VHH binders against o75319. Designs and how they scored, part 210

Target 1, 181 residues: o75319
Amino acid sequence: GNHIPERWKDYLPVGQRMPGTRFIAFKVPLQKSFEKKLAPEECFSPLDLFNKIREQNEELGLIIDLTYTQRYYKPEDLPETVPYLKIFTVGHQVPDDETIFKFKHAVNGFLKENKDNDKLIGVHCTHGLNRTGYLICRYLIDVEGVRPDDAIELFNRCRGHCLERQNYIEDLQNGPIRKNW

## First folded at step 15 (VHH)

Design V99 (framework vhh_4orz_3)
Fold by ESMFold2-Fast, scan of step 15:
Structure V99 (fold): chain B 181 residues (1-181), chain A 120 residues (1-120)
Amino acid sequence: as target 1 above (181 residues)
Amino acid sequence: EVQLVESGGGLVQAGGSLRLFCAASGFTFSSYDMAWLRQAPGKRREWVALITSGGETDYADSVKDRFTISRDNAKNTVSLQMNSLKPEDTAIYFCARESWDPGEYYFDYWGQGTQVTVSS
């Protein structure tokens, strides 16, 4: 369907690059068929995403889509030059270890292949907040050795919205490090 | 009103093949994305394969190149051809319909499932 996701309008379309990393977080872009339900200033299509990234003087090299749906936009709506990775991640629940390791593997592979450029890894779920923030912070904690509270604060500041799901926050702060990557 | 009925499950030896069928009724089948999901004992339900209303397909990494999803809009049927079956493919397989709700879950209706057991 063409129904706008619940609370989607409540969130900024795209955050800022997280300093010291290659991550940028955003909410799900909506293909043109959704625009009849949006005011012009509310539109955030795949084209709008790339325009907003360019306005920040940044460039996307990979999109990781964490939504549990293909309704909002199609990979074909993205430039062919930007790789797209779908990781079907159920909302509300802390992502399982398989999902975490898949995310880490994709990030590590991108960084290895993009040593000679400064392109960003764009990560989104529906709101670009809970699943997105969890997986980015989990990477920073487990792989980069960042303190949990520092990772969360960095994400919250750069996204412009705070992680909302208490179970996600508790897992990041007190949960085990997933070491497989 | 919406009904999804799976069939074609059974016991098969590793390396074997099965074809699952889903008969849909109570809605305009051709307008909806359709999927197959599975649930192994004690595990979470996981997505396996998707076919859009336009006929584009997508697969979970664990089944890619082994499973093929297809649809017959004239008969309101979704099929899953499962080749090179492995013991870890043992699960109840569910047919599901796309959700039009703005929630996080893609699917709003599921069948009762069909059991697939792969012996080593």
Scores: ipSAE 0.014, ipTM 0.173, lowest interface PAE 7.8, mean pLDDT 87

Design W1 (framework vhh_4orz_3)
Fold by ESMFold2-Fast, scan of step 15:
Structure W1 (fold): chain B 181 residues (1-181), chain A 120 residues (1-120)
Amino acid sequence: as target 1 above (181 residues)
Amino acid sequence: EVQLVESGGGLVQAGGSLRLFCAASGFTFSSYDMAWLRQAPGKRREWVALITSGGETDYADSVKDRFTISRDNAKNTVSLQMNSLKPEDTAIYFCARETYSHGEYYFDYWGQGTQVTVSS
């Protein structure tokens, strides 16, 4: 037995590109072994992810997987042309500075290598909401100089769901800027 | 106190074999899924193999057909048999416990790792 993550069905599979950025957020894709527990309209496989992004006339150039497991899908379930990066990120707690810096370095590296295209950085945790929203907003605040409330609002609107964890929201609004010099 | 202690790492020639062990203590070992992950120099950690509490196994494509994960519930040990080793298998190998809790799967405990070096 594989378990479907709690409340996974409650979330939209894929958000919209965050305007003015290269980010798009989504919930974790589930490999075929999970589909026996899902109705056809509830399925969201790695293939479904790429189909939904293409339907938005967008293209993924990188996937950043923030889950603290490899259970839900394997990198080999993704197209060979799209780099996959795993950053094991503990849920429920605000990500530590090391995790934040790893995320920032991955994003900065992608942007430098993809200056001549408009490919997106896809970011997900289990629900594509709390860890995902925190790290994207932290990047926008710390690196791009976006106001915390504006970053959060942009993420919430484009994801289609609001950040739920108060400790994450509080850190984004009132916590220190993490500088990786 | 949960503890995971790896052993069995070392230096081996390409094409050779090694067997890694993870001794678990401080919890009901038979009730948990166990995994091996590795981190090569200058690279990020990657998952290698999983064995469920029920004995089902899964492997990363890079090690499929070369590595075998097994467990001994009487001895609280998970093992990784590594055959046909390649220089690119050089890494620190970590034992990890996986749980389904608070609505999702995650690795909640890790060992300190054991070094595997494969020379050409």
Scores: ipSAE 0.602, ipTM 0.828, lowest interface PAE 1.8, mean pLDDT 93

Design W10 (framework vhh_4orz_3)
Fold by ESMFold2-Fast, scan of step 15:
Structure W10 (fold): chain B 181 residues (1-181), chain A 120 residues (1-120)
Amino acid sequence: as target 1 above (181 residues)
Amino acid sequence: EVQLVESGGGLVQAGGSLRLFCAASGFTFSSYDMAWLRQAPGKRREWVALITSGGETDYADSVKDRFTISRDNAKNTVSLQMNSLKPEDTAIYFCAREAYGDSEYWFDPWGQGTQVTVSS
């Protein structure tokens, strides 16, 4: 299908690297078939993603795709040199513990394998906001010991949009730390 | 008018097999990702399997290597082949189409579901 995701145009394509971390967040890239319904300045293909990252003098070393579909782009649309990981994550619900631990394992594995470079972990859902922001903040809180409000503020500032889902925010601020599973 | 009609459920002994069918109408079937969800008594609905418009598949860990989802775009049908059934697979199974919410993606079940009961 070629339907543009609801409200996708309302969000900045790519945020900035989150200082002190290896994370960068962005909205889902849309393969060329979607461009028929987009103005030139609205286009954000997989190629556009890598161009925008390069323009920030950054380099992606891993993409984690949290969308619950693969219709927006195919892994084959990405450069072969960049690993791609799919973690199917349903929107609106706080991700379950298994999903949280899969995300943490992927991040920890990347960091171990990339100690000698400064490559980034690119994380996206449909809008690069709620599921993306939740999992990044959850990692910072549970693994890095960052205070919840500091993690949320850092993500919001670097993404250029504030987390919208109250249940996600509530879980990050007041929910249990998911560690020692 | 979106309509999904599930069928193929029934009673089967542990280790047995069933094939579920979902007949879709009222939308351009080939353009949508499709999924199977299930709900056991007293439990939340959970995702079981999905198939994208491009034919790619994914499965919940509890059903991997036992269930196979497939689609037939010419017939507007999505199917779930269930092998090596376990008592814990007992649930009402729902066919679902992708949907767009306030700012995020999820699957909406539109049908009444089909009951699967696995005896021990």
Scores: ipSAE 0.015, ipTM 0.219, lowest interface PAE 7.3, mean pLDDT 87

Design W11 (framework vhh_4orz_3)
Fold by ESMFold2-Fast, scan of step 15:
Structure W11 (fold): chain B 181 residues (1-181), chain A 120 residues (1-120)
Amino acid sequence: as target 1 above (181 residues)
Amino acid sequence: EVQLVESGGGLVQAGGSLRLFCAASGFTFSSYDMAWLRQAPGKRREWVALITSGGETDYADSVKDRFTISRDNAKNTVSLQMNSLKPEDTAIYFCAREQWSEAEYFFDYWGQGTQVTVSS
């Protein structure tokens, strides 16, 4: 069957908007075919994602999907009004400079074109934690000038779960600032 | 012991077809996603095709519409039908079991591989 990703049930579906930013993080939504393996309260479909965002009085303007697969849900499962961007990002290793640059450019482009609204950039990987948290924090540090520890604390608090991968945390705290090219 | 054993490789002319087989043992085959990967001379190993335990398939762009992955849970086998073969398809082809983890396409067990050579 469609296997539920390892530990996916351990994480809250959706975090809160990160104050002072346009970011909101969540775990990967799972299309209808996965629901046979889930209790009703464990289901988190693309529809469930949008319902939970609305419950927070927020609106998505862009989804950035960092998973290295297209099997969890299809872009067609999303409302036509919300742009979808896939950035294939390998898990476990710190994202490479090309991936970091693609993420930064997508965020910068969205912000430039959405100056007149307050729509959010939704970012997810499988758990909405390590790849997601790394790239959001990397953006805040490199582009917005946020201190690494402050970016990480803000992400952890708003996501409701702490970044788990030490190599990601180490790179954010002590790694070089990636120049925008 | 988890074991994956590939067969069906060989020499074929461009435009030809080959069917690869992988016999799996030592685990509950029907519960795991299975994949085919390949490694061409002097290149890194790359993923080619995946079939989930539920029968959903996914393919690398380079082989889409030419290769078909399938499985037979009663026989614990995964197969790769390769059509319209190109010299660029020359590689050792590996059967692999996907590990359940946050890193998609992360494989925990591999076969020894079967050589496919496509002449021009």
Scores: ipSAE 0.087, ipTM 0.447, lowest interface PAE 3.7, mean pLDDT 90

Design W12 (framework vhh_4orz_3)
Fold by ESMFold2-Fast, scan of step 15:
Structure W12 (fold): chain B 181 residues (1-181), chain A 120 residues (1-120)
Amino acid sequence: as target 1 above (181 residues)
Amino acid sequence: EVQLVESGGGLVQAGGSLRLFCAASGFTFSSYDMAWLRQAPGKRREWVALITSGGETDYADSVKDRFTISRDNAKNTVSLQMNSLKPEDTAIYFCARESRDTGEWLFDYWGQGTQVTVSS
């Protein structure tokens, strides 16, 4: 399909690196076939993503794609030097334990392999907000011991938009810690 | 009125095959991406396979190389060929139409599902 996601234009393309972490969040890049429906200033292709990250003096070392589809862009649209991981995550529902554990495993593996550099883990869903913010905050809370409200505030500030899903916020604040053993 | 009706489920032994069908009506079928999802007892629904309006396919890692999704736009059907079935494939299988209005990958219409049981 070639239809632009609803509200996609309402969100900033790329946030800022979350200080003290390796995370950067962004909305889904759209491949060239979508550009016919976008003004030049609205375009955000895979190439535009890498340009914007370079403009912040940052470098991507991994992309984690949380969308439930491949229709927006293909892994082949990304530079071969940057690993791509797909974790199919249904919107609106709090991600299940299996999804949370897959995310944590990927992040832990990246950090272990990239101790000697400062490359970032780029995380996105469709808007780069709810699923993206939930999994990043869940990692910070469960693995790094960050207080829930501090994790949420850090994500909101760096993304430039606040988490919108009340069920996600509630789970982060009051839900159980998910340990991977 | 949008309707999706699944068929083809049943009981099969491990290593066997089944083909599921979804009959769609009430919309321009050829214009929509279609998906199969499944739900095992006590678990949330999980995505299995997707076919775009242009015919491109994608699969969950757990079913890659075993399942094949296809569509017939002339008959308004989407099918799922399931080979090398395992007991862990036991679930209710749902046909779904992708939502073009939500911006998140949500399905706006689902069928009632068809039961697939794989014995060991």
Scores: ipSAE 0.016, ipTM 0.262, lowest interface PAE 7.0, mean pLDDT 89

Design W13 (framework vhh_4orz_3)
Fold by ESMFold2-Fast, scan of step 15:
Structure W13 (fold): chain B 181 residues (1-181), chain A 119 residues (1-119)
Amino acid sequence: as target 1 above (181 residues)
Amino acid sequence: EVQLVESGGGLVQAGGSLRLFCAASGFTFSSYDMAWLRQAPGKRREWVALITSGGETDYADSVKDRFTISRDNAKNTVSLQMNSLKPEDTAIYFCARETWGSEYYFDYWGQGTQVTVSS
């Protein structure tokens, strides 16, 4: 569709690399057809994404798209050199264990194959906040052994926006560690 | 005033086909993305297929290559062609309108139409 996601303009396009990790979070890029509804300074296309990453002296090695749609942009809008992985996740619900496992598997595979470089794993949902922040924090807690509050604080600081969904925060702080996947 | 009315459900044998229809009224149909979702007894609702206002389609992996979603903007209708039906496809099928500016949040739903696939 041609409808800008609700509140999409309220969020910074791209956060900063999360120190000590290979993660960088951003909001969904919008293909050219959406630009007629945006002021020039509000545009954030796939091209704009790669320009902003380059401006931070970083390079993307993988994009993980957590949106439940292909409407905002298509894999073909991305450089052929950057792998793209789609993990369909529904907003507002805490991602299920299968989704968490898929995310962890993709991250672990990337890190194993990219030992010889410093390329980043770019993760986004619609706003690059709740689903994105949940899965990144879940990985840090379950795989890297980071304390839940530390993972959340790190994500919030680097994304430039705080996780908003209480059910996501509650699960990260008090939910079970999913280390058996 | 916004209404979505599903039809076309019924009992069918495994391997058979059904076509579901959704008649929409009370809004500018051509401007909205439309979806089909389903819910089996005791299970959560799951998304099946989506068609954008521009005609692009997307499908859940479980139904890909078996189901086809289409729309007729002149008649304010969205349809779901279901082929090679399996017992696992047994569910109430709902037509839904996607909320402006929010993905997978649906502001209007139909009452649903029952699809039962016998083994």
Scores: ipSAE 0.013, ipTM 0.269, lowest interface PAE 7.9, mean pLDDT 87

Design W14 (framework vhh_4orz_3)
Fold by ESMFold2-Fast, scan of step 15:
Structure W14 (fold): chain B 181 residues (1-181), chain A 121 residues (1-121)
Amino acid sequence: as target 1 above (181 residues)
Amino acid sequence: EVQLVESGGGLVQAGGSLRLFCAASGFTFSSYDMAWLRQAPGKRREWVALITSGGETDYADSVKDRFTISRDNAKNTVSLQMNSLKPEDTAIYFCAREGYDSSGEYYFDYWGQGTQVTVSS
């Protein structure tokens, strides 16, 4: 389907780097076929993503795509120099342990291979908010030892939008630490 | 009325093959991404394969090179060809349609009842 995702226009395209981490969150980029439905100022293609990150004096070293579809853009739409990882993650449900493990493993691998640079891990779902925020915060809590409320506040501030799903927030605040990485 | 009806499940020996079918009705099938997910005993549902409205496919690592998803827009069907089946593939297999949740995030908005696949050792 060529439909613009519901509420996609309501969200800021790209957040700011989360200080003290290598994470930056954004909404799903849309390939050129979607631009007929968008005003010029609403466009956010894969190229627009990289331009906006460069404007912040940052550089992407990995993209983790959490959407459950491939229709919004293709890996071929990204620069060949930036690795792309797809982790199909269903909306509404708190991600399962296997999904959390895949995310943590990818992040840890990137960090080990990129100790000599300051490149960022870009993470997105459709809006770059709930699944994206959950997995980033889960990593910070479980692996980096950040307090849940601090992780959530940091994500909300840097993304420019607050996590909306109460079940995600509750799991982050009160759920068990997953020792899967 | 949107409906997804799976068929083709059954009992098969390890190393065998099965082909699952999903008959879709009540919507413009060609406009939607379609997926197969499975739920093994005591586990959460996991994604297996996806086919976009444009015909592009993707697979979970556990089934790559063994399973093939396809669609027939003229017949409103999505199929999953499963080869080299393992006991670990034992699960209820669900056909699902991509949709939008109430907050605008993508999710599967319609699911079939599922079809049981049992792989004996």
Scores: ipSAE 0.015, ipTM 0.318, lowest interface PAE 6.3, mean pLDDT 88

Design W15 (framework vhh_4orz_3)
Fold by ESMFold2-Fast, scan of step 15:
Structure W15 (fold): chain B 181 residues (1-181), chain A 122 residues (1-122)
Amino acid sequence: as target 1 above (181 residues)
Amino acid sequence: EVQLVESGGGLVQAGGSLRLFCAASGFTFSSYDMAWLRQAPGKRREWVALITSGGETDYADSVKDRFTISRDNAKNTVSLQMNSLKPEDTAIYFCARESWTDTSGEYYFDLWGQGTQVTVSS
């Protein structure tokens, strides 16, 4: 069970801030116990996450963890000043309406409370790609009125990797808009 | 038929022990990681213990040092030995098989048993 996630090394640790939004996506940080299986340049701990965000001249104000596990790192590994929200999201399946509404509520609440700063909402699943990209794009489409293809292109470019799951892409392009009530 | 069947649940006093069994059939049991999850009334389903095809084990913090997961590949069974049981351990316990289609490496399960009830009285 302390094995690194499959293909985790294949993905960039942290993407870039998505312009015009408060979102930044990254792959799951791995606590120090996982470093036995990693070369020094492959390490991506919670500390490494914050260092990489700072290197981009950005600051995290919220982390939303979409993984269906608690084994990769603990909330206690994060700075006290950064709120952490866990939304257990099963992989492979398009997230259900309850999950989508929880994500939207968390984002809307953060934006309301952070009107006077430029802090980012960090979102991750295991690879920071499929569940992460789906929920960010779903928010942009449903709440901000972004065209589906524009949302997907923006996410892909800023993450540095394209959404891989066809069912997620299909739902974003052709699925119903999920109302926030 | 591809299936998992749990047994061994029941009523026990706090501080007591129970051993749960899961009988697997219809697939190459020795090739799969196996897990136990539980769900208490009004609570989310939570992962309890995992055993890999290679025999490595992992446990949720709430049960560490009290529960032991084991497997017998010759009999196609996975077992959960539960010691020092607490009222908080009251739940339906599910046996599950890890999904080979999950590329994330998370505890993603594609085959589930029916569950077995464990009730711990104070």
Scores: ipSAE 0.016, ipTM 0.260, lowest interface PAE 6.3, mean pLDDT 88

Design W16 (framework vhh_4orz_3)
Fold by ESMFold2-Fast, scan of step 15:
Structure W16 (fold): chain B 181 residues (1-181), chain A 120 residues (1-120)
Amino acid sequence: as target 1 above (181 residues)
Amino acid sequence: EVQLVESGGGLVQAGGSLRLFCAASGFTFSSYDMAWLRQAPGKRREWVALITSGGETDYADSVKDRFTISRDNAKNTVSLQMNSLKPEDTAIYFCAREKWDHGEYVFDYWGQGTQVTVSS
């Protein structure tokens, strides 16, 4: 099947760039085969993603896909010029230290390689909210020294939706700093 | 208990063929979507092919028209026929089960993998 993820239509397709960072968050794009179940204004294909990023006068330099599936779109649906990184991340539970390390490593590598441009790191899970928001905020807190509440507020404002999972919020606010680099 | 056991890997020359098998047990096999993923040396796991419970198939572009996924519900087996193999296909190949869980698709069980090596 062409099952659209539950509540996927409830979320804005793409947030705004998080000021002072290279991050932009969005929900999972859906390849053309899903469009039969969507109204034209509900469509959000990989092509639509890049159009919406351009409409904000931004450019993607990396996509990090946190979903635990390849069902929704293929890397080949993306422009060849934009690197794609899959980090299989289980929903509902706080990402483990290995997943956090992989995310930090990918972000740090991108930033060093892209010092001379202003390209963005696009991050998504299914809704572009809980796993996405957790890992972005974890990076800001652990690597950039941002206060937890400030990181969460920045993500919520720029994504246009607040983090929903209390265990994720609790870990960000009160959990240990992960020094797993 | 759910088990997925891969077999059929080995060494093959470029242009050759291999057939991989995944023997499933501990669940109602016919009710689940099944997939093959692979991990090349120094790289992350990537999806290769999917077959739904209804028999619909999908493939990564890199393997399309060369690989064929199939299933035998009587034997609880999913298979991957690999033709026109290239050195770039060298990887450990994993069998995975996919389900619809809490409103989204997720892989919930994986096999241990089977090594495929393609020499030039």
Scores: ipSAE 0.630, ipTM 0.843, lowest interface PAE 1.4, mean pLDDT 92

Design W2 (framework vhh_4orz_3)
Fold by ESMFold2-Fast, scan of step 15:
Structure W2 (fold): chain B 181 residues (1-181), chain A 120 residues (1-120)
Amino acid sequence: as target 1 above (181 residues)
Amino acid sequence: EVQLVESGGGLVQAGGSLRLFCAASGFTFSSYDMAWLRQAPGKRREWVALITSGGETDYADSVKDRFTISRDNAKNTVSLQMNSLKPEDTAIYFCARESFGSGEWYFDLWGQGTQVTVSS
């Protein structure tokens, strides 16, 4: 059926904007068909996402969806005014160089086109934690020159949950800088 | 023996059709979401289609309206009907089981794959 992802309820729906950046992280929104398995206070639909962003006095300009599935919600469930980018990223494995490069290009392109506004790049995987935190931190380290530990601490604080996967943390701290080709 | 075995691959002309089958054994098939992924020469493995334990389906944009995934819980099989095949569909097609309780969309059981070749 429409199974709720394991541990999805354990995570805050939306983090805070990461200061000094255009990033905001959140867990995957769940379309209406999932709501019969959720209490009203547990619901987090695409509509709920945009309401929570507005409550923080922020505005989304791009959504990057890192899930390896389209079963949780459809792009059609989002406002037509907000661009949507899908980057299929498998869990557990450190994202590969191609995935990292695609993420960096999307972020750089958004920033060029949105230099005259303060709209945010919303990034999510299933829990908005491991894949999401890895790619945001990888961008900050490789492109913006942020120290690995500082990037991780900033993400953890703003997301409200700490990166859990040791292999992701180790790659961020000790892995090579992924350069553009 | 816990395993997935694919069949039905082969050579077909552009515009033709093929039906792939995946026979599952050694686990409670009806409890798992099942998927088809493919790997083209020199490329990474990409997801094609998913069918949930409840029978809901989802497809990659590249195959929407051309491919149909289905399952038969009585026979422990998942199948992929591929219509309007294109040379770009040439790949090894893998049947996979989604790991229960992963939350991170991880495939923990894979078949050996079946080759699909589409000539122009």
Scores: ipSAE 0.013, ipTM 0.361, lowest interface PAE 7.6, mean pLDDT 88

Design W3 (framework vhh_4orz_3)
Fold by ESMFold2-Fast, scan of step 15:
Structure W3 (fold): chain B 181 residues (1-181), chain A 120 residues (1-120)
Amino acid sequence: as target 1 above (181 residues)
Amino acid sequence: EVQLVESGGGLVQAGGSLRLFCAASGFTFSSYDMAWLRQAPGKRREWVALITSGGETDYADSVKDRFTISRDNAKNTVSLQMNSLKPEDTAIYFCAREGWSTGEYLFDYWGQGTQVTVSS
């Protein structure tokens, strides 16, 4: 339907680039049909996303959409020049190894093809927090060798909100390194 | 009392078809998004297909073009038509209702599941 996601209004639309990485996290953009349910200052459309990224003097080169639905916006609402990748993830559960592998593969492929530019990988779920933060931190820990607590702190600071799901945090801190990249 | 009851699972040869049914009761069925998820042996639960209250559908890449989700609001049922089945589709299939808790979009009620086994 056209129902605004629970607590969506509680979160900052777009975080800041995570220094030392190509990642930027944000909450799900909502297409035009949702705007009648929002005050002007609450609107965050795909167009608003790109405007906010430009205001930070950054440029998106890839969007990874982790939501399990396509009802919030369509890929056609994005500029044709920005690749879009859908990785369906159910909220609540720690993503499985196949999902983690797909995310790592997409990130590694983007980085290899974009060595000569500074374009960002934009990652979002519904709130741009738990699934988003988990997969970004999982990448930093498993591929880049970042200490779990440092990865989590970096994400929390740049997103402007702390990871909320204890099972995600516990897996990042104490779970196995996934060697599927 | 919310109840979701799956049926239609069974043993089928690779390339075959099965249709799963979910009978829902205890809530206003037409107001909720409904989904099918599956859990293969030794794996965590994986989302397969979603149908919104308005009838829009979404599918996991692994089943796209092979599976079709549908609903009948008059009968409070959601169905999953599975075609061109592969051995890797072997799993327990669960019907789920959308829910809103802990600040994330998640499923708040699940059925007991129905077993689908695809032999090579």
Scores: ipSAE 0.000, ipTM 0.239, lowest interface PAE 11.1, mean pLDDT 86

Design W4 (framework vhh_4orz_3)
Fold by ESMFold2-Fast, scan of step 15:
Structure W4 (fold): chain B 181 residues (1-181), chain A 120 residues (1-120)
Amino acid sequence: as target 1 above (181 residues)
Amino acid sequence: EVQLVESGGGLVQAGGSLRLFCAASGFTFSSYDMAWLRQAPGKRREWVALITSGGETDYADSVKDRFTISRDNAKNTVSLQMNSLKPEDTAIYFCARDSWGRSEYYFDYWGQGTQVTVSS
């Protein structure tokens, strides 16, 4: 269907770069077919995403799409110069080990290939909050050794919205370190 | 916050029946296609049944003529009536919100699941 995701309008389109990392989080961009249901100031297309990133003096080098759907926009709606990776991630539940592995592998591969530039890894789910925040924080905790509370606070501050799902927060704070990557 | 909460699972003998319920909240329920999926021990999740926002239904071949999906938009509930249950129907059953439509079956939110065990 061509309906706007529930609560999508409640969230800022794009956060700020997370200092000390290459991550930036945002809500799902909506292709042109959704715009008839939006006021001009509510529009957030793939083009709008890149304009907002540029306005922050940043550049995307990779987009990781965590939604379990392809209806919101197509990879072909993105600039050809920016790689797109789809990781189908079930909402509501803490992501499983396979999903966490895929995310970590993609991030590590990007960082290895992009040592000589400062391009960002853009991560989104539907709202750019729960699945997005979980996987970014999981990476920071497990791979970079960041304290869980510090990772969560950094994400919340930079996204402009706090992680909402208690099971995700609980897993980040008290769950085991995943040595899966 | 989108929430899907399943109930109605349990133990049943082969040939018996169970009805599963899914209580949805945090979104405009009537606007979304809803689905049931299941995961048997050691297997991948498989789609079982779909009901569109318009009330049309579709079923996996493995459950066709035995399972019936229905919805109550006034109560934000989707249900799965399971008849003539077989041991191979033993699985955790998940309620899911469909974002793509019946031909694609891509789901953006899932419940935590409810266990169904069918004894031989």
Scores: ipSAE 0.000, ipTM 0.118, lowest interface PAE 17.8, mean pLDDT 85

